# Designs tried in a protein design chat: VH-VL binders against q9h9l3. Part 80

Target 1, 176 residues: q9h9l3
Amino acid sequence: PRKMVAIDCEMVGTGPKGHVSSLARCSIVNYNGDVLYDEYILPPCHIVDYRTRWSGIRKQHMVNATPFKIARGQILKILTGKIVVGHAIHNDFKALQYFHPKSLTRDTSHIPPLNRKADCPENATMSLKHLTKKLLNRDIQVGKSGHSSVEDAQATMELYKLVEVEWEEHLARNPP

## First folded at step 3 (VH-VL)

Design k22 (framework fv_unasnemab)
Fold by ESMFold2-Fast, scan of step 3:
Structure k22 (fold): chain C 176 residues (1-176), chain A 126 residues (1-126), chain B 107 residues (1-107)
Amino acid sequence: as target 1 above (176 residues)
Amino acid sequence: EVQLVESGGGLVQPGRSLRLSCTASGFTFSDYAMDWVRQAPGKGLEWVAEIYSKAYGGTTYYAESVKGRFTISRDDSKSIVYLQMNSLRTEDTALYYCTREGTYYDILTGYSFDYWGKGTTVTVSS
Amino acid sequence: DIQMTQSPSSVSASVGDRVTITCRASQDISNYLNWYQQKPGKAPKLLIYAASSLQSGVPSRFSGSGSGTDFTLTISSLQPEDFASYFCQQYDSYPLTFGGGTKVEME
């Protein structure tokens, strides 16, 4: 009965030696994979490492990017009260500096039935790329220009749909 | 009860410096971004500076008119936000308000100035 | 910088009147607009956030509408305590900017 969305964020390196992950792009899609939000986000701290190989972020994307404070408010308005699906979603929430209720959070990197379908150990943390290739027969994160957070959010929602009924029943019997 | 109390205003000559303080009480100061907003006599509101919480990087932002001359800072142990004003000009004459931005946990209010102090007057005159 | 143009600069009104104040942004700010009320000798008070959301404790006669570049604050039936100045403020991007203000004064 609750609305569901999927999220994927791209982070850049800030702080000493670029070791701090700061939000630099966020994409949110609805249950059908339609884009609800997709913006480049300007971190409050100096960017030491764009991590372009993974993030797809370059200095040009920071020109006129939405400041972190404003973007965070926009994103939280979309997420609040909804079931939020992500892959290793704790990283996204940490970059957003946000605590989403565990009862409304779905992490496709920690769903044993999903790993089982992919012929992977149930307690292993598998990459989004691997699960998407195995279960959806689709290649994502292709090329050297970095990841598309829209593509990743869409793939994450589709992966969750494969186990949604089974997993929601499990959670109803075993509330977090 | 949330309270913000500004101090440090006064009469100062052009080219000199002043430091304003704002003491906060009634909330967890370290969780909030804080701002300074000024109002020249008989004029409208002008945003001056903002400082994020340290958990959010402690980043500072400034209006173009004060950039390079003013510095916003905070001391979370004392629940005080400061505005160091250097190279003061007659056009900096205003009532200076300390404001709290809505909590990052309260998405309903968002990035609004939900509480204001009564202000401290700064007059820059020879 | 985003320029906020507020109109009118002043309006004379009587108790019971409907008062409408307009705010225009120089570029699209979606719904990232606040409205503040300032009474003489007092600090501003938040009335409306996110263009149309009423702050708790604010009377229902106040309402906000609009998105993009054009915004309106409406007081449906002016009360004696509503004679004040009103300011819009965008929070879409830095620097944060206010409108020039509208003074609602007694006829």
Scores: ipSAE 0.006, ipTM 0.483, lowest interface PAE 15.1, mean pLDDT 86

Design k23 (framework fv_unasnemab)
Fold by ESMFold2-Fast, scan of step 3:
Structure k23 (fold): chain C 176 residues (1-176), chain A 124 residues (1-124), chain B 107 residues (1-107)
Amino acid sequence: as target 1 above (176 residues)
Amino acid sequence: EVQLVESGGGLVQPGRSLRLSCTASGFTFGDYAMDWVRQAPGKGLEWVAEIDSKAYGYTTYYAESVKGRFTISRDDSKSIVYLQMNSLRTEDTALYYCTRHLRYGSGKYYFDYWGKGTTVTVSS
Amino acid sequence: DIQMTQSPSSVSASVGDRVTITCRASQSIDTYLNWYQQKPGKAPKLLIYYASSLQSGVPSRFSGSGSGTDFTLTISSLQPEDFASYFCQQSDSWPLTFGGGTKVEME
């Protein structure tokens, strides 16, 4: 049987002018929203911009953070063989330098029925914050301390559950 | 309205064969994996076999207790799933239910609709 | 195989009672646990899937909780139509396995 998890990553800016997004935190939750993984991750490159307003990451979080190579191995062991739910999930997979099979990937930023339920254009890419407010009547990413990847992963799983039956039927008819 | 109707049960001698059928209506049959689950008189439920949809190659799965003796198959044009039971044993005596689920995601892991079942009794 | 141990095997209750049924897995199954109701002479009906998700059309008096190895099905205020057998089922690993069942009887 196929297990399902939701993932959300936080990235910091590395490289020239901090324009490269490097993994600095990863949270993975199960179907019910219980935390399976939540670690700060030390990028192999110098951090130019912590992007704290969005990432919630500060210099102190890096002191005992898990090195990228080790964290990546841990995360991939959790994701392998599972259906992975995320929001704009390509960014997370890119930061992980990982390819997850499309047949096992669910991106809540690209599910037309979900946008339709939120009274949004089916072709638009809506933010996680907007969809969560519209469909779950819950405010996320409200604090001044940056986003919580745990909170975001939990919201993403709950959003997917709203369209799960309909979308899985669609994917069975139209395998990716 | 989703409906699953089992048929083909009966009284049969040990060592003989029997074929069960389940006719589906009210949903797009070809999109779903189909399963057989049995219940011995006065006892609990036991999963028996599964067949995936065409999109996933009609892959079959069996409980160890029936592997090599039972064969699950389907005819999507008629919305029927079958269970061919060979070399029947007295311990195969049960009410046999037909169920559906989706191949991927949470749908694969739960049976949202069941038929009323068909009774198989294996004895002399 | 993952063994599912269900408790109690039977419970006598009155209309309006809170009824609690537990299910324990021999190893961690995360939240991959479903609950079914079966009335005499009828097929099982899905009540709750993935430990706590209520199936459409099922009354809100039914709720599920738990993760890992310990799970609970609760009926907050028992109604006449709730006298039935209840089964848990794990979907974490093949083969799929069911608990032994709990019969809820009128006292």
Scores: ipSAE 0.000, ipTM 0.467, lowest interface PAE 17.5, mean pLDDT 86

Design k24 (framework fv_unasnemab)
Fold by ESMFold2-Fast, scan of step 3:
Structure k24 (fold): chain C 176 residues (1-176), chain A 124 residues (1-124), chain B 107 residues (1-107)
Amino acid sequence: as target 1 above (176 residues)
Amino acid sequence: EVQLVESGGGLVQPGRSLRLSCTASGFTFGDYAMDWVRQAPGKGLEWVAEIDSKAYGYTTYYAESVKGRFTISRDDSKSIVYLQMNSLRTEDTALYYCTRHLSYWSGKYYFDYWGKGTTVTVSS
Amino acid sequence: DIQMTQSPSSVSASVGDRVTITCRASQSIDTYLNWYQQKPGKAPKLLIYYASSLQSGVPSRFSGSGSGTDFTLTISSLQPEDFASYFCQQSDSWPLTFGGGTKVEME
């Protein structure tokens, strides 16, 4: 049986002027929103910019964080062979240095029926916060302390479930 | 209205063959994996075989007890799933149900509709 | 193969009673667990899927809970039409396996 999970990652700035996005937290939830994985991750490079306003990552989270190579191995074992749901998920896969098959990837920022339900242009890239508010009547990513990747992964799965049957049938007839 | 109608059951002697059919209507047959589940008289349910949809390559799966003897197949143009049963044993005596599940992912791996079943009796 | 152990094998109850049926998997199946009802001479009917999701058209007196290896089906206030057999089924991996069933009988 084909399993489905949702993922959301938080990145911090590394490299020159903090312009490189490096994985610093990853949350994975199952179909019902139960947490399968949620760890702070220590980048192999020096953190220049925690991007705390958005990532929610602070220096104290790095003290006992899982090293990138170990975390990556754990995460990829969960994702491999599964349908993976995310929002602008290419950013998460890039931070993981991972290629996931397009046929098993679902990106809620690029699902025309989902935008249509939200009264948004079908080909526009809408934020997770906007779609969640419009379709689930729920405020996420509130406040100045950063985002919760668990909250974001859960919201992403719930958004996908709104169009799941329709979209899976579409993909079965129109393989990517 | 979703309907699954099994046929082809009957009384056969051990070692013989029998072919069951299940005709589906009221839904897009090609989007669903199809399964056979059996129930011996007065006993519980036992999953027998599955054939996935075209989107997943018509992959087949079998219970160990029937592997090598039973073959599941489907004809999407007719909305029929088949179970070819060879080398039948008395232990294969059961009511055989046809059921469906959405093949896209395992959280939808539940049998929401069942036929009424067709009886197979393997006896001398 | 994943073994599904269901208990009790039978339970005698009266209309209005709370009935609890348990199901234990031999290894973790996360929440990939379904519950079916079967009345005498009838095909099974889906009640609960994904451990706790109520199937459309099924009365709210039926509820499911659990994750990992331990699962429960609860009927909060038994009705005359609920006297039937109940089966759990794991959908985590092939081969698919069912519990042995629980017969809910009139007291």
Scores: ipSAE 0.025, ipTM 0.631, lowest interface PAE 5.9, mean pLDDT 90

Design k25 (framework fv_unasnemab)
Fold by OpenDDE, second read of step 4:
Structure k25 (fold): chain C 176 residues (1-176), chain A 124 residues (1-124), chain B 107 residues (1-107)
Amino acid sequence: as target 1 above (176 residues)
Amino acid sequence: EVQLVESGGGLVQPGRSLRLSCTASGFTFGDYAMDWVRQAPGKGLEWVAEIDSKAYGYTTYYAESVKGRFTISRDDSKSIVYLQMNSLRTEDTALYYCTRHLSYGSGRYYFDYWGKGTTVTVSS
Amino acid sequence: DIQMTQSPSSVSASVGDRVTITCRASQSIDTYLNWYQQKPGKAPKLLIYYASSLQSGVPSRFSGSGSGTDFTLTISSLQPEDFASYFCQQSDSWPLTFGGGTKVEME
């Protein structure tokens, strides 16, 4: 039984100046990269900035989007009891207004062995795009259409798999 | 040193109940899933049940052959895993091993430590 | 359920022999395959995990290979203490299942 999933979220700007990051899409994939969840999500507050260039979110995506509260319930059901892999995942959890147990969280932006493998400083925060290019020889987040959260989640999972054994052993010896 | 010590085995008649215990020591018990694996006399190994750690919600899994009759549980404060066996059948006769199930997130699990086992004999 | 088929069920060999045991899964289990050794009257002992990873303390004469459906346990040079039963086990999906076992006997 496989207990690992990867998550990536896209956020739009809400609030008076659009500075509040609100969940607008969430994608979850399993260990093999199969999509378990991929939905557009309607924030509870008015969207001021779709941030389309980065998020890929457009107004039309919100027409039949899943209300936040419902989506959150669906997502949490999937994440519960799983090891959740993400890149800079604290942003995703913040947008979800949910924090997964630290012991069950894996953030590929903070895995020194991963950076080492990519010939990057171990303590540096590298982008998902950079790591994916260096280690997987794949280009993600290209073009002007914005990010694909499914693509990003899959890349995140594949990156983690490169260092899974080493890192899990490290965590076992050094639990967070 | 990791140690697993099973107890509670014995001779019982069909239809009766028995409760096995496994006392663990030498490791942080609550961080690990625990399993029961049994071996009938002269036969191979058969997985029976698993209980996951608190972090994974104490989720339980059962072999079809024991589902509805056996219940696995644990007491992390005592470092004990239990197997409540109800409605015992002759085919349940076996040596029952307690095992530590070392697992990582991908589901690559293995039993790295085993107890010596406790014998359960179901006979009329 | 995933069925694990081991072959042979038994093998006679001498000290120094190369021994190969095969385990076949009814469907792909990637590398979610473990090997155990069991001596008479003793509990099983983990030898190989993740198809090819040698457990700490296990002699290097033991090795595992394979992925998908076909797996092999190899003892490069059989030692007297290696006469035992060996079991494969998949951890790909519930229920967890073992192979039928292979008994390595002295010729």
Scores: ipSAE 0.058, ipTM 0.654, lowest interface PAE 3.3, mean pLDDT 93
Fold by ESMFold2-Fast, scan of step 3:
Structure k25 (fold): chain C 176 residues (1-176), chain A 124 residues (1-124), chain B 107 residues (1-107)
Amino acid sequence: as target 1 above (176 residues)
Amino acid sequence: EVQLVESGGGLVQPGRSLRLSCTASGFTFGDYAMDWVRQAPGKGLEWVAEIDSKAYGYTTYYAESVKGRFTISRDDSKSIVYLQMNSLRTEDTALYYCTRHLSYGSGRYYFDYWGKGTTVTVSS
Amino acid sequence: DIQMTQSPSSVSASVGDRVTITCRASQSIDTYLNWYQQKPGKAPKLLIYYASSLQSGVPSRFSGSGSGTDFTLTISSLQPEDFASYFCQQSDSWPLTFGGGTKVEME
């Protein structure tokens, strides 16, 4: 039986001038929105920029964070063989240094029927916040304290469920 | 409206064969995987076999108790799923239900519609 | 195979009672668990899918909960039409397996 999860990651800045995005938190939820994984993750390199306004990560979260190598293993164990839903999910996979099969990947930033339901141009890349407000009448990523990757993963799964039947049928008849 | 109608059951002696049919109507048959689930008199439910949709290569799955003896197949042009039952045993005596689940997506692996069943009695 | 153990095998109850049925998997199935109701002489009817999602048309007095290996079906206020057998079913892996069933009967 085919399994589906949704993922959202938070990144901090490492490397020269903090320009490298390194994984610092990952949340994975199941089809119902229940949390399967939610951990702060310690990058192997020195954190130059916490990007707290967006990531919600602060120095205190790093004290007991799971080292990257261990976290990556845990995360990949959950993702392997499953349909993985995300928003602009390429960024998450890049931070995980992971390639997930395209046939099992669903990116809510690139699903034309979803944009159509939101009365947006089908080929535009809309933000998760915008789609969630338009289609679910819910405000996410509110305030200046950073985003909740759990909230984002849950919203992403709910958005996908709005087009799941139509999109899965399309992909089965038009494999990527 | 969705309908699943099973037929082909009857009384048969041990070692013989029967072929069950299930005719579907009221939905896009080709989008669904089809399953057979049986229930012995006064007992619980036992999943028997599944055949997935064309989009997923008509992959088949069997319960260990029937593997090698039963064959599930489908004819999408007629909206029929079949269960060919060979080398029947007294333990195969049951009401046989036909059911469906959506082939697309992962969160929809549940049997939302069932037929009323066809009775198979294996006895001397 | 994943073994599904249901308890109790039967329960005697009165209209208005809260009835709780449990289902235990021999290994983790996450939330890939469905509940079916079967009335005498009838085919099974889907009540709950994905452990806690209520099927369209099913009364809100039915609810499901659980994750991993332990699951519960609750009927908050038993009605006359609820006297039936109930079965859990895992959809985590093949072969698909059902619990042994719980018969809810009138006291």
Scores: ipSAE 0.220, ipTM 0.703, lowest interface PAE 4.0, mean pLDDT 90

Design k26 (framework fv_unasnemab)
Fold by ESMFold2-Fast, scan of step 3:
Structure k26 (fold): chain C 176 residues (1-176), chain A 124 residues (1-124), chain B 107 residues (1-107)
Amino acid sequence: as target 1 above (176 residues)
Amino acid sequence: EVQLVESGGGLVQPGRSLRLSCTASGFTFGDYAMDWVRQAPGKGLEWVAEIDSKAYGYTTYYAESVKGRFTISRDDSKSIVYLQMNSLRTEDTALYYCTRHLSYGSYKYYFDYWGKGTTVTVSS
Amino acid sequence: DIQMTQSPSSVSASVGDRVTITCRASQSIDTYLNWYQQKPGKAPKLLIYYASSLQSGVPSRFSGSGSGTDFTLTISSLQPEDFASYFCQQSDSWPLTFGGGTKVEME
């Protein structure tokens, strides 16, 4: 019963000059990469910058999007009590306005063994695109039309699986 | 080498309390989550409670039938897991087993070692 | 709660027979299923974990298969020491739940 899930969120720009990142899409996959949740989410604030090149979000996606408070409740039900894997996951949790226990959080941008396998400095923060290409020989985030949070969540889970045994053993001996 | 030894069982009246202990040896206790599984006379197995390792914040889980009445805890310095049983009912009568599972690796959630069990009889 | 339905409740068999025990989950548990053997007066013993992985020290005549909701434990050629009760157990979700058990007894 420690289900493991991977999450990836897309954010749009709200607030002054679009500098605030607000949740606009969330994808959650299970250990095998099957989609458990994938919804467009309507921010409570006016969208100033869709950041479409990165987020893939367009005005049309907001028409039937799930309101933030409702989406947050659905997402938290899935995440609570589970090991949650993400890449630079602090940004996703911040957008969700959610605290997930550090003991149940796995951030693929801060796992030294994963960087070591990719021939990168252990303490560097490498992009998901780079790690996925280097370790899984797969191109993600291709083109100029925005990222797929489903694709990113799936890649994140597969990357974590490469170091799961080693990293879980490390965490057991060095609790966060 | 790996051993789990349960103790603390006995005959108690309904509404009373009992504390079970399980002493572990032969492995790195802190790497394992610990569980209690019970078996009523002539019946099947029922999972009761779990306490995870320090690495996972000593998180506890309970079967609905025991929530609010039973408390699982552990002392890693002594390699002991406890089950405090309050407000005992006749349906709590069972052989109580202590078992372990590796605290990490979702696919490694299995009970590879079990104690011989300690008998709890709740009767008036 | 995920209900585990195990069948048959008992089976009479002879040494050398192929014995099949089935376990059905009330919802998908992927491959998070374990199988245990229990002899009278003894604690359960792990046979198979993660649906199809054979535990170290367990004879190769034991095998597990299945995914989702339907699972099977097979004993390819029953030996005298295999007369026992067998239980499946899901490890997908809390609370953990066991099947009702299958008693394999001598014909």
Scores: ipSAE 0.015, ipTM 0.563, lowest interface PAE 7.1, mean pLDDT 90

Design k27 (framework fv_unasnemab)
Fold by OpenDDE, second read of step 4:
Structure k27 (fold): chain C 176 residues (1-176), chain A 124 residues (1-124), chain B 107 residues (1-107)
Amino acid sequence: as target 1 above (176 residues)
Amino acid sequence: EVQLVESGGGLVQPGRSLRLSCTASGFTFGRYAMDWVRQAPGKGLEWVAEIDSKAYGYTTYYAESVKGRFTISRDDSKSIVYLQMNSLRTEDTALYYCTRHLSYGSGKYYFDYWGKGTTVTVSS
Amino acid sequence: DIQMTQSPSSVSASVGDRVTITCRASQSIDTYLNWYQQKPGKAPKLLIYYASSLQSGVPSRFSGSGSGTDFTLTISSLQPEDFASYFCQQSDSWPLTFGGGTKVEME
């Protein structure tokens, strides 16, 4: 069996109006929740909106942050060949300007059994915060400090583990 | 599984030198900064020294109490971090822990793994 | 240097009790505050990072709160295995500094 990791990224706003989401932090944890990677990342373009309320990113975090190209290389090295778990993971990959094989990707925002377990509609897109509260009885993304991508990655992995057996069997029968 | 194993502790007289080693396994050693933290008998924790990864130029930091006497270094090919302790004093007596820290930028980090420690006793 | 002051230095409690430990920084450290648990004869164990983020594998009865200068570690319902010493640590500035520790003892 392949090794499994969970990823979560925080983005800041770049471009003329800050509408472009640029990678500013990336966290990766292993199956046990151990942190494999956690770095602030410097976007190639000027940051217009730190989105601190949500991202937790502040200007001070960009001092000595890892340049995007370097960080991307480090992250891809970790992800290569792994099953990558994330929540709404398409956004993370987009920010990374990287696309992981679909067969090796697990998106907890699109796992009907997970929603079912949380007493949510199977075809609905639930937030990581909501699922974590319902299924893990844990509050994440709380406070003024913004999101912790490590915390979010860990929660994502723990959520997936709840339905791993069932979902992996499903995927085996219905490969993407 | 991440493991940190300290060694090199012992009983020494004041003014003498001692070299501690910490052997790491279960992770890509060179990717992480490493620290030494000590704990005197019955006392709290005291940060001693830190060495960053190669990517950050192996930058070192020291507590004022050990600056000029202790030197932290690492050998990434062997996954070992060292603490060379010179001019030892009685107040250096402590259990010395090797720790891995996760950096989240700008010198901010937390220690997620600790070794069992190695005891250093400085006594006349 | 940033001084970290923990209170109380020791607390006696019973199983099931709510235990609160505080840590105060001499200056604002934002949320760059970590909590560690240390049992007798054992190495410290990370409990909380970023002031309120629960480390993987740590029971949910542990929680952290605070920002700026005042921080709190809470054990909602003390369990037998929770009798230990607890330390806060700031990672805002060099040199890194720890609180003096709080020993949670059985009443």
Scores: ipSAE 0.007, ipTM 0.540, lowest interface PAE 11.4, mean pLDDT 92
Fold by ESMFold2-Fast, scan of step 3:
Structure k27 (fold): chain C 176 residues (1-176), chain A 124 residues (1-124), chain B 107 residues (1-107)
Amino acid sequence: as target 1 above (176 residues)
Amino acid sequence: EVQLVESGGGLVQPGRSLRLSCTASGFTFGRYAMDWVRQAPGKGLEWVAEIDSKAYGYTTYYAESVKGRFTISRDDSKSIVYLQMNSLRTEDTALYYCTRHLSYGSGKYYFDYWGKGTTVTVSS
Amino acid sequence: DIQMTQSPSSVSASVGDRVTITCRASQSIDTYLNWYQQKPGKAPKLLIYYASSLQSGVPSRFSGSGSGTDFTLTISSLQPEDFASYFCQQSDSWPLTFGGGTKVEME
């Protein structure tokens, strides 16, 4: 029984001029899109840039946010041993300070058949918003109030399902 | 049209052996893992064994009750899955179903087609 | 092994009734649960997979819900062809295990 989840993280800017990306929210959904985890996360460093337009994070969300170390433990418990789907997922793993095996990682920003289905160049990195609009006829990340990591994780899982059989077959025959 | 046809069942004495076969048609056999599920008279369903596809190395799995006695195997060229049953016990008396699930989908672990079953009766 | 406990073992119902069958896992299985229907003398038929996904060709009166340890199969308006046995099955881990079954009988 091979289990699969989808993840999307929101990062805020820490460090000089807010150039360091620190985890501030994480959402994980199961194969059906049901939420398994969704928490605001308090970075251990001072937040200099909330990046609210993209992250949806505001100072009020940090008041009762789960400390990074505790949140990381909870998240890793869910991800370990599972196939994890994400979009540009390296950024999420980096923010989690976590290594997930390549053989169990699926990145919807780097799946050639998915781009082909969207009439995009196979090796280009297309945004989640573009692929979701093209393939699912759905608008996500709408407006200027920031993204919903739940919505993004759900869209990511649905996109992967469109190529799941073809891509899993490819990976089984051509292990990473 | 997907079809699974089981054969090889019969009446056999305790301690003896039987080999069941399941012939598949109407789909790409090599893409699927194959399973045996049994049902004792008037009882519920019990999963017995699974063999995965070639891409996953023909990995096999068994229920504890049959481990060491039963062997599942397959011949992709003929679209047949087998269940070799050794050291049969009265408790192995059941209708044996062959079923499939997609091998190449982490989210596709369900038995969408079943055969009609072949009956195995272990009695003195 | 994950034990699947199904309730009730039998239920008497009339055409048009709402029938609810429950299945409980001995440990969390997320949504890795399938539901099958079996009519007398016939092989099982897949109704619902992954707790809530309706199999193609299955009438919309059938629905599944639940996650973790508690799951429900609902028949919103029982039809004559629905008098049958129903089984849940977990696909979370090996060995695969089935519930004991629920027989839906005519009153």
Scores: ipSAE 0.566, ipTM 0.833, lowest interface PAE 2.2, mean pLDDT 92

